# Ledger of designs, part 126: VH-VL binders against b7kms5

Target 1, 80 residues: b7kms5
Amino acid sequence: DTFETVRNTIRIESEVDESLRQLCHEERITKETWLEAAYLYLCEKPEELAQVIQLAQERLSQRKAIADYKRAKTMQERFL
Key: E = the ipSAE of ESMFold2; O = the ipSAE of OpenDDE; V2 = 0.75 times the mean of E and O plus 0.25 times the DockQ between their complexes.

## First folded at step 8 (VH-VL)

Design bb1 (framework fv_miptenalimab)
Fold by ESMFold2-Fast, scan of step 8:
Structure bb1 (fold): chain C 80 residues (1-80), chain A 128 residues (1-128), chain B 107 residues (1-107)
Amino acid sequence: as target 1 above (80 residues)
Amino acid sequence: QVTLVESGGGVVQPGRSLRLSCAFSGFSLSTRGVGVGWIRQAPGKGLEWVARIYWDDDKRYNPALKSRFTISRDNSKNTLYLQMNSLRAEDTAVYFCAHRGYEFSLGPGTWSSYFDYWGQGTTVTVSS
Amino acid sequence: DIQMTQSPSFLSASVGDRVSITCKASQGISSYLAWYQQKPGKAPKLLIYAASTLQSGVPDRFSGSGSGTDFTLTISSLQPEDFATYYCQQLNSYPRTFGQGTKLEIK
């Protein structure tokens, strides 16, 4: 029958967002439906899903390293 | 309700070709998410995955067999095929076809695939 | 290729016993592991998928556990019809690979 939607706030890299926005405009879809379709598609293909998860883990580690570096640099500049 | 029946096995000489068939019922290979594959078992040995084909015609092969084996299907006949070329003594085995099932629950933590229904197998003997 | 190693290769047990078979993957496969039972002259039968989910129609004396690289199939109270060869299979990566099998035989 009917389903309910939920509102989520996500933060992604600006360059990735620009690329995705262009794709959505060209293909006449929304970011919301692209996200839903991509996730549903990958759930049917565990090999592909595993590769995406690996990439996600790598990006998360990179973002954490950058955040740690910025925090350390700020403290160094403030206290040293 | 899901059934698969293999045929086409027999005795063949090394270097020859053989085509196996798998007639199935209870599902359609044009349905999104559906897949079928071939698994073989040499006499007294374990199971070895051969190849699979998905609803979208995506094909994957055991790298050891890819150069000699081709998987295909005819959706109008509900039939899966395995074309085997340049047969060797080591290809002697029972060849099973199997349906790929999957669970989809909106999350990868509860998503999985498996071979839930198998045919009885067809025997291929490569002998001089 | 991901290698699947089963232990033991052979297991002797009596009706009523609790038995466990282990399967180890050479790389992490999350929970993408299935267990199959095969009787002589027959096709394999799916017992468990997603490492721990029991297939419909399979007796609840069968259970699976584990994630990542180490997995276990347990039969809590062995029945006469359970004497068979058991195989694990990883479904994380291609090629799909099976363990070498564990033959469960009556003492």
Scores: ipSAE 0.007, ipTM 0.666, lowest interface PAE 9.5, mean pLDDT 87

Design bb10 (framework fv_miptenalimab)
Fold by ESMFold2-Fast, scan of step 8:
Structure bb10 (fold): chain C 80 residues (1-80), chain A 128 residues (1-128), chain B 107 residues (1-107)
Amino acid sequence: as target 1 above (80 residues)
Amino acid sequence: QVTLVESGGGVVQPGRSLRLSCAFSGFSLSTRGVGVGWIRQAPGKGLEWVALIYWDDDKRYNPALKSRFTISRDNSKNTLYLQMNSLRAEDTAVYFCAHRGYTFSLGPGTWSTYFDYWGQGTTVTVSS
Amino acid sequence: DIQMTQSPSFLSASVGDRVSITCRASQGIYSYLAWYQQKPGKAPKLLIYAASTLQSGVPDRFSGSGSGTDFTLTISSLQPEDFATYYCQQYNSYPLTFGQGTKLEIK
């Protein structure tokens, strides 16, 4: 084989996944190649990479906040 | 569609208490993700957040005001309240109530809050 | 507490001008920033949230940019009704804090 590859399992929001699937279908590319191309492109553009990293940090914070909220509410409802 | 109307302001002596009301329509404070808050503005000055209440009765306060001010609501009357105790000259301001906006992609369970619709304000003057 | 500093505090401009107002946070707030417009004697009006998302009904001449600590509100072609005071607000953490305001006045 020309390339050594790794198999990953990632979990992304269903709405984002659907949008990405539509983009890949319309442009005739795969999620794998889009991810590789996006990362490589951004590595050559530090200002744009910084913006993407901030968005990623926001989304990570969002997931944690939602998980924390759900956990707190479940515990409260169970003990009340 | 969303409307908020403040009332209860007036001239009060230092050390006294005052209760402000905000009558709202176009939304229910029992709906998940909804919140309503109070923001004040002293004459010629900028905006200062006072307090916020969420659909689940979670309450957040400006730490500088927490000991003297209490936010509450009556869902059956679609009314928000701000109880102000031990009033000082520095509390002289226009008090606005405002509806919570949040970044929808963050979901209704987050505490991120900006204010998308505002009432006209009610004026509180603390003087002798 | 996160301190929000706007620059300039006062700005004089003419109708048709491109105007930019900046807002700086004392620590990173990602994109959790809103911009408001306030006219004398009136309540504030939301213009932009999430640093760059235009509120429904707000004219396209308004735009927001930035993330982290440095943010800009731009009015591409100033109209007479745009002379007002503008405020930024962070909503990354409590307490919620506003900038001191920028008063945009006619030159």
Scores: ipSAE 0.000, ipTM 0.621, lowest interface PAE 17.4, mean pLDDT 85

Design bb11 (framework fv_miptenalimab; at its last look DockQ between E and O 0.13; V2 from the best seeds 0.00; counts 0 for: pae O 12.1 > 2, placed apart)
Fold by ESMFold2-Fast, scan of step 8:
Structure bb11 (fold): chain C 80 residues (1-80), chain A 128 residues (1-128), chain B 107 residues (1-107)
Amino acid sequence: as target 1 above (80 residues)
Amino acid sequence: QVTLVESGGGVVQPGRSLRLSCAFSGFSLSTRGVGVGWIRQAPGKGLEWVARIYWDDDKRYNPALKSRFTISRDNSKNTLYLQMNSLRAEDTAVYFCAHRGYEFSLGPGTWSSYFDYWGQGTTVTVSS
Amino acid sequence: DIQMTQSPSFLSASVGDRVSITCKASQGIYSYLAWYQQKPGKAPKLLIYAASTLQSGVPDRFSGSGSGTDFTLTISSLQPEDFATYYCQQLNSYPLTFGQGTKLEIK
């Protein structure tokens, strides 16, 4: 039996990271085990998993809108 | 064999309270992954979801009912409850308890849920 | 709230006919869709979940299809015991919502 892991890098909002770091420190767990546990827990609640996916889609859309705005502003400032 | 048996229905005056019970056999309400809830049906009308509770006490309500209805469970009695306060004529319905099933696997899979076992229902009549 | 609209609301058909009932969600729900059968005076019975997965013990003349917003329940060869009201339900977004129902009468 092998416990196989993968290493990956993710970027999250600094305020979310600060909150999660505090939680992990207080509860004596790691970010990696929290992520695994959170996902597995949500898999047992598909209706709640669907809510999380909707929130993720909303946050992704917000990030895209901000990126689009910044690109447009840079173009306007440098070329207009 | 899985069985769900509702009780506590009856005729009640507007403004009063009533508590419905649902006794479960064949599984434990404290088992990880278990979800149960209430769905109601007014006479001659369709189905309306009321509320659900999971094994970890996570609760969700129909927003139209949240201020007046409370869902709870007692693991020692393996029983689900619906506390209904400030009852109105429009609360007249058959109230079903139901078990929420779900699909999950760590490999490639689809995540879904459904109501696979239902009780016979208990009738609540709010009469003026 | 996600509104679930069934069509038709009433359907009359002959034994042996192929019949289809449609269900439309006001927003995308992927495959978080279940179909139930309810006979007069009884609790609903699960027929299909995940839009197209047949519940154990349900006759194979029942099938479901669709994803996103448009879904169909099909009965390939209608039997007398299929007289019932059929409901779709979305389980993607709270509050969970049902269609208004389709009453199927056998001619």
Scores: ipSAE 0.453, ipTM 0.853, lowest interface PAE 2.1, mean pLDDT 91
Fold by ESMFold2, look of step 9:
Structure bb11 (fold): chain C 80 residues (1-80), chain A 128 residues (1-128), chain B 107 residues (1-107)
Amino acid sequence: as target 1 above (80 residues)
Amino acid sequence: QVTLVESGGGVVQPGRSLRLSCAFSGFSLSTRGVGVGWIRQAPGKGLEWVARIYWDDDKRYNPALKSRFTISRDNSKNTLYLQMNSLRAEDTAVYFCAHRGYEFSLGPGTWSSYFDYWGQGTTVTVSS
Amino acid sequence: DIQMTQSPSFLSASVGDRVSITCKASQGIYSYLAWYQQKPGKAPKLLIYAASTLQSGVPDRFSGSGSGTDFTLTISSLQPEDFATYYCQQLNSYPLTFGQGTKLEIK
């Protein structure tokens, strides 16, 4: 009753998720505790957090590019 | 009250080594979230970041210096060290140690890093 | 490495003037930027961090603005004690580089 949580869904690239799940299994932790720990750890090292944010932005851009490609291919196939 | 005092500077021949010390009070390098760094300033020149160390011994160096300089600490003495090997004339400078401050909050917020408290510096002169 | 370019290198002004100095990063650094003041023979003193946040004990005539690549330090009404050299520093990427400095002198 003291450790309030919020439930959310997230989508992770399948190879990254598989690697993360294996790590968590081996270390006997959960994915959510790993995510919380990683964020809290980086908050104490702002320069390192900035690098993680930059990588996250690059991955977001990559996801957008893949999504745009899939939409364009679907439209092409609907009109062929 | 945070204070930092550098020592160990002096005149030294090229190729030799020096170990600088930074004695500090008002904080501990064992405390979670604490960091400290070295910054130098050649005569008449600007500031150059040398290295920093965090409470968990995580270290980062200026790439131009990392082959010759080593940052370390002795938490029992509240002391930071900079070991400088293979000294060159270009290493002539005042060497400052400085406490790393930061701001952050959980959730949406501002986080940042900066060097908020500085020692008065110790002078290293590398000459024949 | 991220290069930090300050301008001007020298700035001559009178007591009471409003002055601004700029700092440009060679790539985006968000707001991970600090400003320092240094007087001859002394250690630098932190003025501004996170691009715009005033350090405790610093007079409110100092202000900072900008994000991304372009940053400005402004002094709204110069006092005699403000004549010094000013440095910006980016704290986004290692090495944690400083600008070359701006020397602010009395006309």
Scores: ipSAE 0.055, ipTM 0.769, lowest interface PAE 6.1, mean pLDDT 88
Fold by OpenDDE, look of step 9:
Structure bb11 (fold): chain C 80 residues (1-80), chain A 128 residues (1-128), chain B 107 residues (1-107)
Amino acid sequence: as target 1 above (80 residues)
Amino acid sequence: QVTLVESGGGVVQPGRSLRLSCAFSGFSLSTRGVGVGWIRQAPGKGLEWVARIYWDDDKRYNPALKSRFTISRDNSKNTLYLQMNSLRAEDTAVYFCAHRGYEFSLGPGTWSSYFDYWGQGTTVTVSS
Amino acid sequence: DIQMTQSPSFLSASVGDRVSITCKASQGIYSYLAWYQQKPGKAPKLLIYAASTLQSGVPDRFSGSGSGTDFTLTISSLQPEDFATYYCQQLNSYPLTFGQGTKLEIK
């Protein structure tokens, strides 16, 4: 079988990215195939998938909070 | 090839017990990832999931039936069982045993259960 | 429990017709959906799993689509052997539940 791939830009938190890169290097895989495999595995595990989704939502919320803080700080600095 | 054959059905009075058997071939419940289950169908009605069992003896039941029904296996005989106690008229149905399929081809340890192979069914009639 | 509602419950069509059966889940089930075909006096037969994956040996005139709560089984061109009752099943959570069925009859 042949696979068609789609190119994506994925922004990963620096500490997570470093850890994931290290794991992929040791296991002779790529971050791309890791993500594919992880997703497919979780599709077989609905409860675990729900847990991962919840964690992902929390992490997204954290990113938004940080972004909001940075915007607020920038605005304050503009009016000083 | 996978084959499942149900037996043990019959006519029983309310309150009685009955044990159904399902002899299968083409797979083993000792194989990691394998699962089987019971699904019933009342006359002229739809399908109702009863219970399932995995290779690691993990069992799940329809909550409405858990207190009265018990699923079990004998790997040495390649046989699945359904012990039904305190039978009621509403338990009248054709009972199917079925092999569970894998949603993805990633090996054992799957949670999801759809059924890719079915037996012919055995009829249970509960009447006074 | 997750409720599965099929529509329509009864469908009349002719050979060669394109027909669609819908299945709606009471909550999101991602792609954890299977379709079965059952003929009178016979056991159900698996047609599609994972919402859109065709089971081996099933004709490609059968197809499944959808995700989340709304799913569709489509038969592109009805054949005489396709007149039967069809069921959807969710496998997202226990207890496993089926739709009430759709009986496809010849017009």
Scores: ipSAE 0.000, ipTM 0.703, lowest interface PAE 12.1, mean pLDDT 89
ESMFold2 (binder alone), look of step 9: mean pLDDT 90; pTM 0.929

Design bb12 (framework fv_miptenalimab)
Fold by ESMFold2-Fast, scan of step 8:
Structure bb12 (fold): chain C 80 residues (1-80), chain A 128 residues (1-128), chain B 107 residues (1-107)
Amino acid sequence: as target 1 above (80 residues)
Amino acid sequence: QVTLVESGGGVVQPGRSLRLSCAFSGFSLSTRGVGVGWIRQAPGKGLEWVALIYWDDDKRYNPALKSRFTISRDNSKNTLYLQMNSLRAEDTAVYFCAHRGYEFSLGPGTWSSYFDYWGQGTTVTVSS
Amino acid sequence: DIQMTQSPSFLSASVGDRVSITCKASQGIYSYLAWYQQKPGKAPKLLIYAASTLQSGVPDRFSGSGSGTDFTLTISSLQPEDFATYYCQQLNSYPRTFGQGTKLEIK
């Protein structure tokens, strides 16, 4: 085969997944090929890659904060 | 302006085949993002989606109808078709063709679709 | 398949009334929902898409709200031409499914 591939299962936010799913349907590509193309494109654009990394870091921090908040809120709701 | 006009309906016996046509104007099925589909409505009942064809010839079907119905187009005539095989009494309905509208934004990467223009419908009656 | 359930199936109201009809999806559809109006013997007309965006040319007395599984179509002040059957449709997944319809009639 021309390309050796690995199987990955990733967890992303549902709204982002839905948007990406629709993009792939409309453009007739797969999530796999979109991810590969996006990464390869950004590797050729160091300044754009740096901005994407910064956004990724921000999103990771937001996920942690939201998860902590939701956990605390669920505990409080159990006393209703 | 966009117009769609259905034709080909009529009275047909169970087990027979019928081909519906939809002549459209004001848009091209070659335009990226454009789709055209069929929606049917049985007498006194609600709307049921039948099939959709996109600009790139991608076809989507209602799974209940996929084995008997085929959607196609003729680019030279700006015409959409629905080939209906093995017709049953429950296929009795008004068949509408409709233009699929579409909006997409890269930020935050959202989309929306809808049926914005509809034909007047053509009536198919499957009767013994 | 995603099932769309409208409530009520029949609604009686008077000109000038504020009316609301609801549409419930059997699973989350984000905001991928459209509302259509159909008068007897006519094709459906698009009123709202993306749950809350008014189609061009639709009067502003029509509004849509909701996300996920629960959606509402509101007419702030009924006009005589608004007595019709209303349908919701989800556009999140295939097959595209419609609600059973809500018939709005004069009280």
Scores: ipSAE 0.000, ipTM 0.635, lowest interface PAE 14.1, mean pLDDT 86

Design bb13 (framework fv_miptenalimab)
Fold by ESMFold2-Fast, scan of step 8:
Structure bb13 (fold): chain C 80 residues (1-80), chain A 128 residues (1-128), chain B 107 residues (1-107)
Amino acid sequence: as target 1 above (80 residues)
Amino acid sequence: QVTLVESGGGVVQPGRSLRLSCAFSGFSLSTRGVGVGWIRQAPGKGLEWVALIYWDDDKRYNPALKSRFTISRDNSKNTLYLQMNSLRAEDTAVYFCAHRTYKISFGSGTWSVYFDYWGQGTTVTVSS
Amino acid sequence: DIQMTQSPSFLSASVGDRVSITCRASQGISSYLAWYQQKPGKAPKLLIYAASTLQSGVPDRFSGSGSGTDFTLTISSLQPEDFATYYCQQLNSYPLTFGQGTKLEIK
C-alpha cells in the first residue's frame, strides 16, 4: 500500500502552535508529518510514551479547570 | 574552526553585474538546520541583510533586492555565491557572508537563531 | 517590515563606566534578538543571542535583557577594547532587520 490519509481538525494552545510552527518551518516538515513521526517514535519507547500520556492528562485537567472557572465567573457577573 | 572568506568585489560601472563568492570551511551547508547569508554595509552606514540560503536550498531575500540579486551555492566546492545584477550607486558596500544557526530549548519550547561566524567582507564600489 | 531603533546613536564613556544601549522593535519579536559588536574595518562579532544568552568566549561584563519590543545591552565595567559600534538585529520575521547602530566612543 501507499499512504491513505484522513483529515482531522484539532485545537491546540496558541503558544504551543507558535513553537511547533517554528519547528516545522526550520526543519522543512509539516505538522502532520511531525505528529505521525512523534507518535510512531513514542510507540517504540513505552516509558517515554507513559510520560507523554501523563502530561496530556495534566493539560486536559488544566483546560477543564479553566473552562469551569470561566463559566462560573460569567454566571456571577451576569446575575450580580 | 569555522571560517568564511569573501571574494569577487571590486569597482564596477552602474548597470553592470558582479558575482561574489564566499568560501567556507568547518561546516557543511547540507547539515540540517544550517544556513548561510549575505549582509552588506554601505560606507559609514549600518548593516543590511541581503539574502539567506538554507541547507535544503530554500532561499530568502530582502524584498528590496530580490529582483536584482540571486543567492546560490556549490556544495562540492563549499562555496556560496551572490549574483548581483543591474548594480546601482547605492549598492556600494562591504559584503559579508555569515553562518546562521538555530537552537531549540525543548524543555521550554524556546527557539534561538543567530549569525555566529562572519567573514571579513569584500568591497563593492559602483562608480561611473 | 519590523523597524529596529537603537538609543542612543552615539555614546561617550570612560573605562570602568557602566553603559547601556537600548533597542526597540516596531512590533513584538519575542526573544528573537541578537547583539553584535563591530570595530572599524572588521566584521561584526556576535555578543548575545535570544535577547539574553551570552555567546561563548564573550566576557561576562556583557549582558542582555528584555523581550517583546524593548531590549537592553549592558556593559557593566567598560574596557578599552569595548569602544566599538553595537548593532541589534531581529530574527523573528523576514526581512531580517538591524538597528541603525550605537557608536561607543572614549570621552
Scores: ipSAE 0.007, ipTM 0.677, lowest interface PAE 10.6, mean pLDDT 88

Design bb14 (framework fv_miptenalimab)
Fold by ESMFold2-Fast, scan of step 8:
Structure bb14 (fold): chain C 80 residues (1-80), chain A 128 residues (1-128), chain B 107 residues (1-107)
Amino acid sequence: as target 1 above (80 residues)
Amino acid sequence: QVTLVESGGGVVQPGRSLRLSCAFSGFSLSTRGVGVGWIRQAPGKGLEWVALIYWDDDKRYNPALKSRFTISRDNSKNTLYLQMNSLRAEDTAVYFCAHRTYKFSFGSGTWSVYFDYWGQGTTVTVSS
Amino acid sequence: DIQMTQSPSFLSASVGDRVSITCRASQGISSYLAWYQQKPGKAPKLLIYAASTLQSGVPDRFSGSGSGTDFTLTISSLQPEDFATYYCQQLNSYPLTFGQGTKLEIK
């Protein structure tokens, strides 16, 4: 018996990916199983889940701010 | 509190065998990521890593010592062992056991591994 | 094997002095470096791990810096209890290796 799986492509910051790879290597697990386990664990921990969601929202806001700044700079340069 | 206490050292003739013990408390070798190892120091010399055993019984040795030394553990007794065979004068040293921590810190984004708690050592003298 | 070389091997200083000890790896070890302090007849004590992170309970006059191959341990203002032998260790690859040690003595 095999688990039904889906293929996902995700983009994360290079530094975070490097750290995760080191963790997975030392602990002898895969990024896929770590992601699954982390999500399942957090679903059983409402307070911890809320903290993770807050961090995710902050990181998303930072990425959006950078994208917005780049867009504004491009528009400014065109009207220089 | 983490403590490690070595025993089993003494004076032994060249070519003989000796088994060192390290009784530990405050942690379990069954805890994922934990390791315990042996580090030795010859009189007036620096530190030399001997061997390390992980929670999953995976073992790592100093290649210079692998053929003569064996690391093992007894989780039911919270005890680490070092079996030393075919002892030579060059094996004369204080033998320390030490707890190895592996820690990933997401806040700083750093991955860390280090020996944080050490026993006081047991002296092995190989002399004729 | 990765060779760890400390400089100097012997250092003479006075209380209140700022001192630095350097550790060089023969290959890149990222930040997998620890510093230990050892007093005569005692076990080594962890001071710094991950090249620059101070171990809990260690005075803040101790600091570490560096990455890759060149690392420095600094004591900003020497105290009498700091006269000891200091060792660096790389934990990047097996076999684990230590520097030869730096003996810090009072002038």
Scores: ipSAE 0.000, ipTM 0.630, lowest interface PAE 14.3, mean pLDDT 86

Design bb15 (framework fv_miptenalimab)
Fold by ESMFold2-Fast, scan of step 8:
Formats: C-alpha cells, structure tokens, sequence
Structure bb15 (fold): chain C 80 residues (1-80), chain A 128 residues (1-128), chain B 107 residues (1-107)
C-alpha cells in the first residue's frame, strides 16, 4: 500500500470541536486530513510551530490546574 | 554555491522612498520551505530584523516597520525586494538580505531555525 | 516582543583564554536561539543554532548551552580570529529579535 494509517481517539474542548467541525463541513474535508495538513504545514514554518507548541503547553497547564482545583474541592467536600 | 547580492542602497532625503533588491543564486525562492528576509544594522549598533517572506508569499514584519516597509519577491528573477517609504534618519543602516533554513533534529525531536546565508549588505543613508 | 539581553556588552580577553557570553530572553524560547559572529565591515556568520548545535565548518572551540530563558556561548581557547562582535537571536516568535551584541576585544 501507498499509505498506512493509525486510528486515534482524542478529546478536545467542545467549543473548539464545534468550530473545527463547522470548518470541515464547509470545506468538505475531514478532521484527520486537516490535522495532517496543519502539522505538515507548520513543520515548514518552525517560528509558527513554536507558537502553536507554546499555546498547547498553556492549554495543557490550564487543564491540569482545573483538575487540581476539582481534586482539592472534592477533598474539602468529603470532610464537610 | 549559494550567493545573495543586495543592491539599491544610497543617500536619500527624509520622507522619500527607496527600493532595495537582493539577487539569489544557487537556490529558488519558490522552493517549498524557503524563507528569505531583511535584517538591518545602524552604524555602531546591533542587528534588527525587518521582514521575512515565505515560499508561499506569506509575510512577517517587524511591527515597528510594517506601516512603512513592504517585502515582496519575483520568482522569475529569483529576487527579493524591500520597499521603504517615508524614510527617517533612524532608518540609516546597512541592510542585509538573509536566507532562513529550518531543520528537524531526530535526536532531540525538535525543530531548529536559523539564518545561514547572508548578503554583503547595502548601505542606506537618510540625511539632508 | 521578546527582549534579548546580552552580558557583557564588552569583553576584553587574551589569546588562549576561555570566554563566555550570556544571553537572556524576557520569556521562554525553548531552544530557538542562534549565535552569530560579525567582524568589522562584514555580514554576520552563523556559529550555533538550536542553542547548542554547531554549524558545519565552525571550529569546535565554540559551544552553546542553555534552554528556556538563559543561554551561554563559550569559546574554550580564544584565537586571534575570534575577536569580533557576537549576537544571539531568538527565532521562537515574531518579531524576531537579537541581543544588543557583545564586542570581544584583545586585551
């Protein structure tokens, strides 16, 4: 075969998913091909790729902070 | 093998316009992944990035210069341009054109980007 | 904008000395840092990219280290041809910015 693919399951924020779904619907492309094209394009512009990586790191930090907050709140509620 | 030659510099009065050219040989400006740009240096001062243009005509500017300077290229002539408008005394500098390369490092899993080829520079003097 | 600050701005040294020049970014730039050497009247020459990778043809007495915000260029045994001005540059984000330069002069 010319192309071999890997199946992945990912979880993204609902607002982001809605926006991306609308884009893919309007342009007649799939999330898979958009992800592949976006990554390949950014790899040729490392200055832009670095910005995307920084945003990804910030978003990951925010998700971890929220998880930490929820954990702390749960502990507090357990002891009433 | 790869050469960059700037031209178009000179003495110009404040408020006037000037267009710089940079002729590339040894590679094509339309090659996917290529980025080329301008970096300037005022007398006795350090380096200041001016603008960059990618192979797909996407452009990036120093925000301080974006309103007065325009970067463009002509693929058929393999030439880069910098159009400078409303020139000021502080624009007095040597203007270098430079080729930007990127590389993926398999060992570290990271990208690197750098300016590997530079022209000799062309001098722009803005004075009365 | 990311501000790049070099230290020192001026360095006096003798042939055979080990010298280090530092570069500090106002925010994290990972390893997207390059070092350039410029001799009077000439264009800058790339020495190091990705903070620590030596450019082909550059003598191995030059080395770079650091990541994030703090970076160092080291010349292990200074040679006569090394007296020049050195610049760091961040290529992490636009606008691309350079340090103010470090002038290395013979003592």
Amino acid sequence: as target 1 above (80 residues)
Amino acid sequence: QVTLVESGGGVVQPGRSLRLSCAFSGFSLSTRGVGVGWIRQAPGKGLEWVALIYWDDDKRYNPALKSRFTISRDNSKNTLYLQMNSLRAEDTAVYFCAHRTYKFSFGSGTYSVYFDYWGQGTTVTVSS
Amino acid sequence: DIQMTQSPSFLSASVGDRVSITCRASQGISSYLAWYQQKPGKAPKLLIYAASTLQSGVPDRFSGSGSGTDFTLTISSLQPEDFATYYCQQLNSYPLTFGQGTKLEIK
Scores: ipSAE 0.302, ipTM 0.822, lowest interface PAE 3.4, mean pLDDT 90

Design bb16 (framework fv_miptenalimab)
Fold by ESMFold2-Fast, scan of step 8:
Order: sequence, then structure tokens, then C-alpha cells
Structure bb16 (fold): chain C 80 residues (1-80), chain A 128 residues (1-128), chain B 107 residues (1-107)
Amino acid sequence: as target 1 above (80 residues)
Amino acid sequence: QVTLVESGGGVVQPGRSLRLSCAFSGFSLSTRGVGVGWIRQAPGKGLEWVALIYWDDDKRYNPALKSRFTISRDNSKNTLYLQMNSLRAEDTAVYFCAHRTYKFSFGSGTWSSYFDYWGQGTTVTVSS
Amino acid sequence: DIQMTQSPSFLSASVGDRVSITCRASQGISSYLAWYQQKPGKAPKLLIYAASTLQSGVPDRFSGSGSGTDFTLTISSLQPEDFATYYCQQLNSYPLTFGQGTKLEIK
């Protein structure tokens, strides 16, 4: 009744998830509210938002590189 | 865009040979992960996989057809071939060539493979 | 070889109907399954791959589900252009095999 919400499921690195889970437990907040707060805060800080976007692009590129490597390795082994 | 066009079909007598061609564009069979193959369909029947060739020249055949059929390519002409020997009445079918994709999704950890683009087919009729 | 069996082989339905076609593999194929649509005189068209992923350009009334040995293709609200023959294919192991096909005809 407070806000209209949407349900999201996100996949993040295990180490990041463990760290975030610990933070949320210690501060008595949820992953959902932390994500909302982080985004809203960064929207008020354009230069910091730009750096976060750059980090996100770099992490996405890294994930794609790992996926490409695994795909090539599996194709060499002729797995369907 | 990706296009594939088959040719070489026709009426042929049992025991004879026939070579089918597939001219393709919009992709290179030298690109890692790319495969092209042949799928056939007898009149009023379902689909039957014939053969596949991959970027690394690895060739896979339907075991029922391997002794009589040979898949090959000419990358300089962007053309795929199917050499069909010792033809039988049961080889009567429409022969399609199709592009095969194989990819991995890191988030889900799942591999997927499928035939995403198909030619119109060329008809082979084996009759006396 | 992995045998693919479709059910039903023939289905009669009306525009607006919700229809489902089932495909069963003789052994586990995980999610390495694709669905194709074929109209008379035309080449097959990819609808769904990886059991449940909709191919770009395919209407969202089409959906796929299942894993392992039992798979379903569903059309939520049948349109006139959907009357065709549908084929499932396993891409788990060689030789690659297709189901026998399900012919969807107007009632």
C-alpha cells in the first residue's frame, strides 16, 4: 500500500552476494531497499553515477569474456 | 541478413549420384561456433537430419546416411554441398540447408543450440 | 538414438483457443529442445529454443516449457496464421532427431 512494486530476480557474483547479505543483516535492511537507496543516491551524484556505470560496463564485459571462453572450450570438446 | 538458397535438385534414377548446393550469405563458415547442415523431408513425412559441417571442418552425419552422403564446403564461394551417391527411392525428399547457432548464457549456465535460418529447399525425386 | 514423440499428431481448434502440444524424449535431454513451425510448401521456422526461449520476431502468444523428457508448446490465443505443422527437435546428442510433427488444423 506504500508504493507500486515489481518483482525482480537478479543474478550476482557469490562473493558480492555474501558481502551484501552480511551488510543488510548488520544494518537491518533488505537487499531490495538497499538497491533502491543506492540507485536514488547515485542519481543525485552525476559524477559518481558515471563511475558506477563505467564499472558496470567493465563487469559486464568481463562476464561476456568468461562466457565466450567457456563456450569456445566446450565447442572444442564437441558438447551439444 | 542471413540467406540460404538450395539448388541442384531434380529427377534422378535409382543408383545414380546427385550433388546439391547451398549458397549462403550474411555469415561466414569460418566464424567459430558456426555450423551449416542439411535436413530433408520426404513427401507427407516429418523432418530428418542429414548432416552438419562446422567452422573447424568437423563433419557429423546421420548414421543411416553416412556411407552414401558427403557434406563439404567452399568458403571462398560461400557455398555448402551435399554429395549423394547410390540414390534410392526413399531418398526422395525436399532438402533444406540451415544455419546452426550454438551459444552459452553465463547467468543461467545453460548452452543452447538451434537452426535459426533455413533455405527454401530443393526437391530430389528418385524414380525410374 | 533419442526418439522424440509428439502428442497429439493431429489437433483441430478454433481461432481464439488455447492449444498445447506435447513432446516426449526417450531419454533426458535437459533443455536442449527447439520448436519449429512449418506451413505447406515452406521451410520450417524457429519458434522456441532452449525449451522456453522465444525467438526474436515470434509473437508472444507462443510459449514453451519443460525440461528433461517432457516438453510443451502452448499458443495462448490461436490466430489464423498459426494453422501449421509443429515439430520439436532434440539437440542434446547425435544423431539430431525431430518429433513426428503435430498438424494443427482449423475446426
Scores: ipSAE 0.000, ipTM 0.610, lowest interface PAE 20.8, mean pLDDT 85

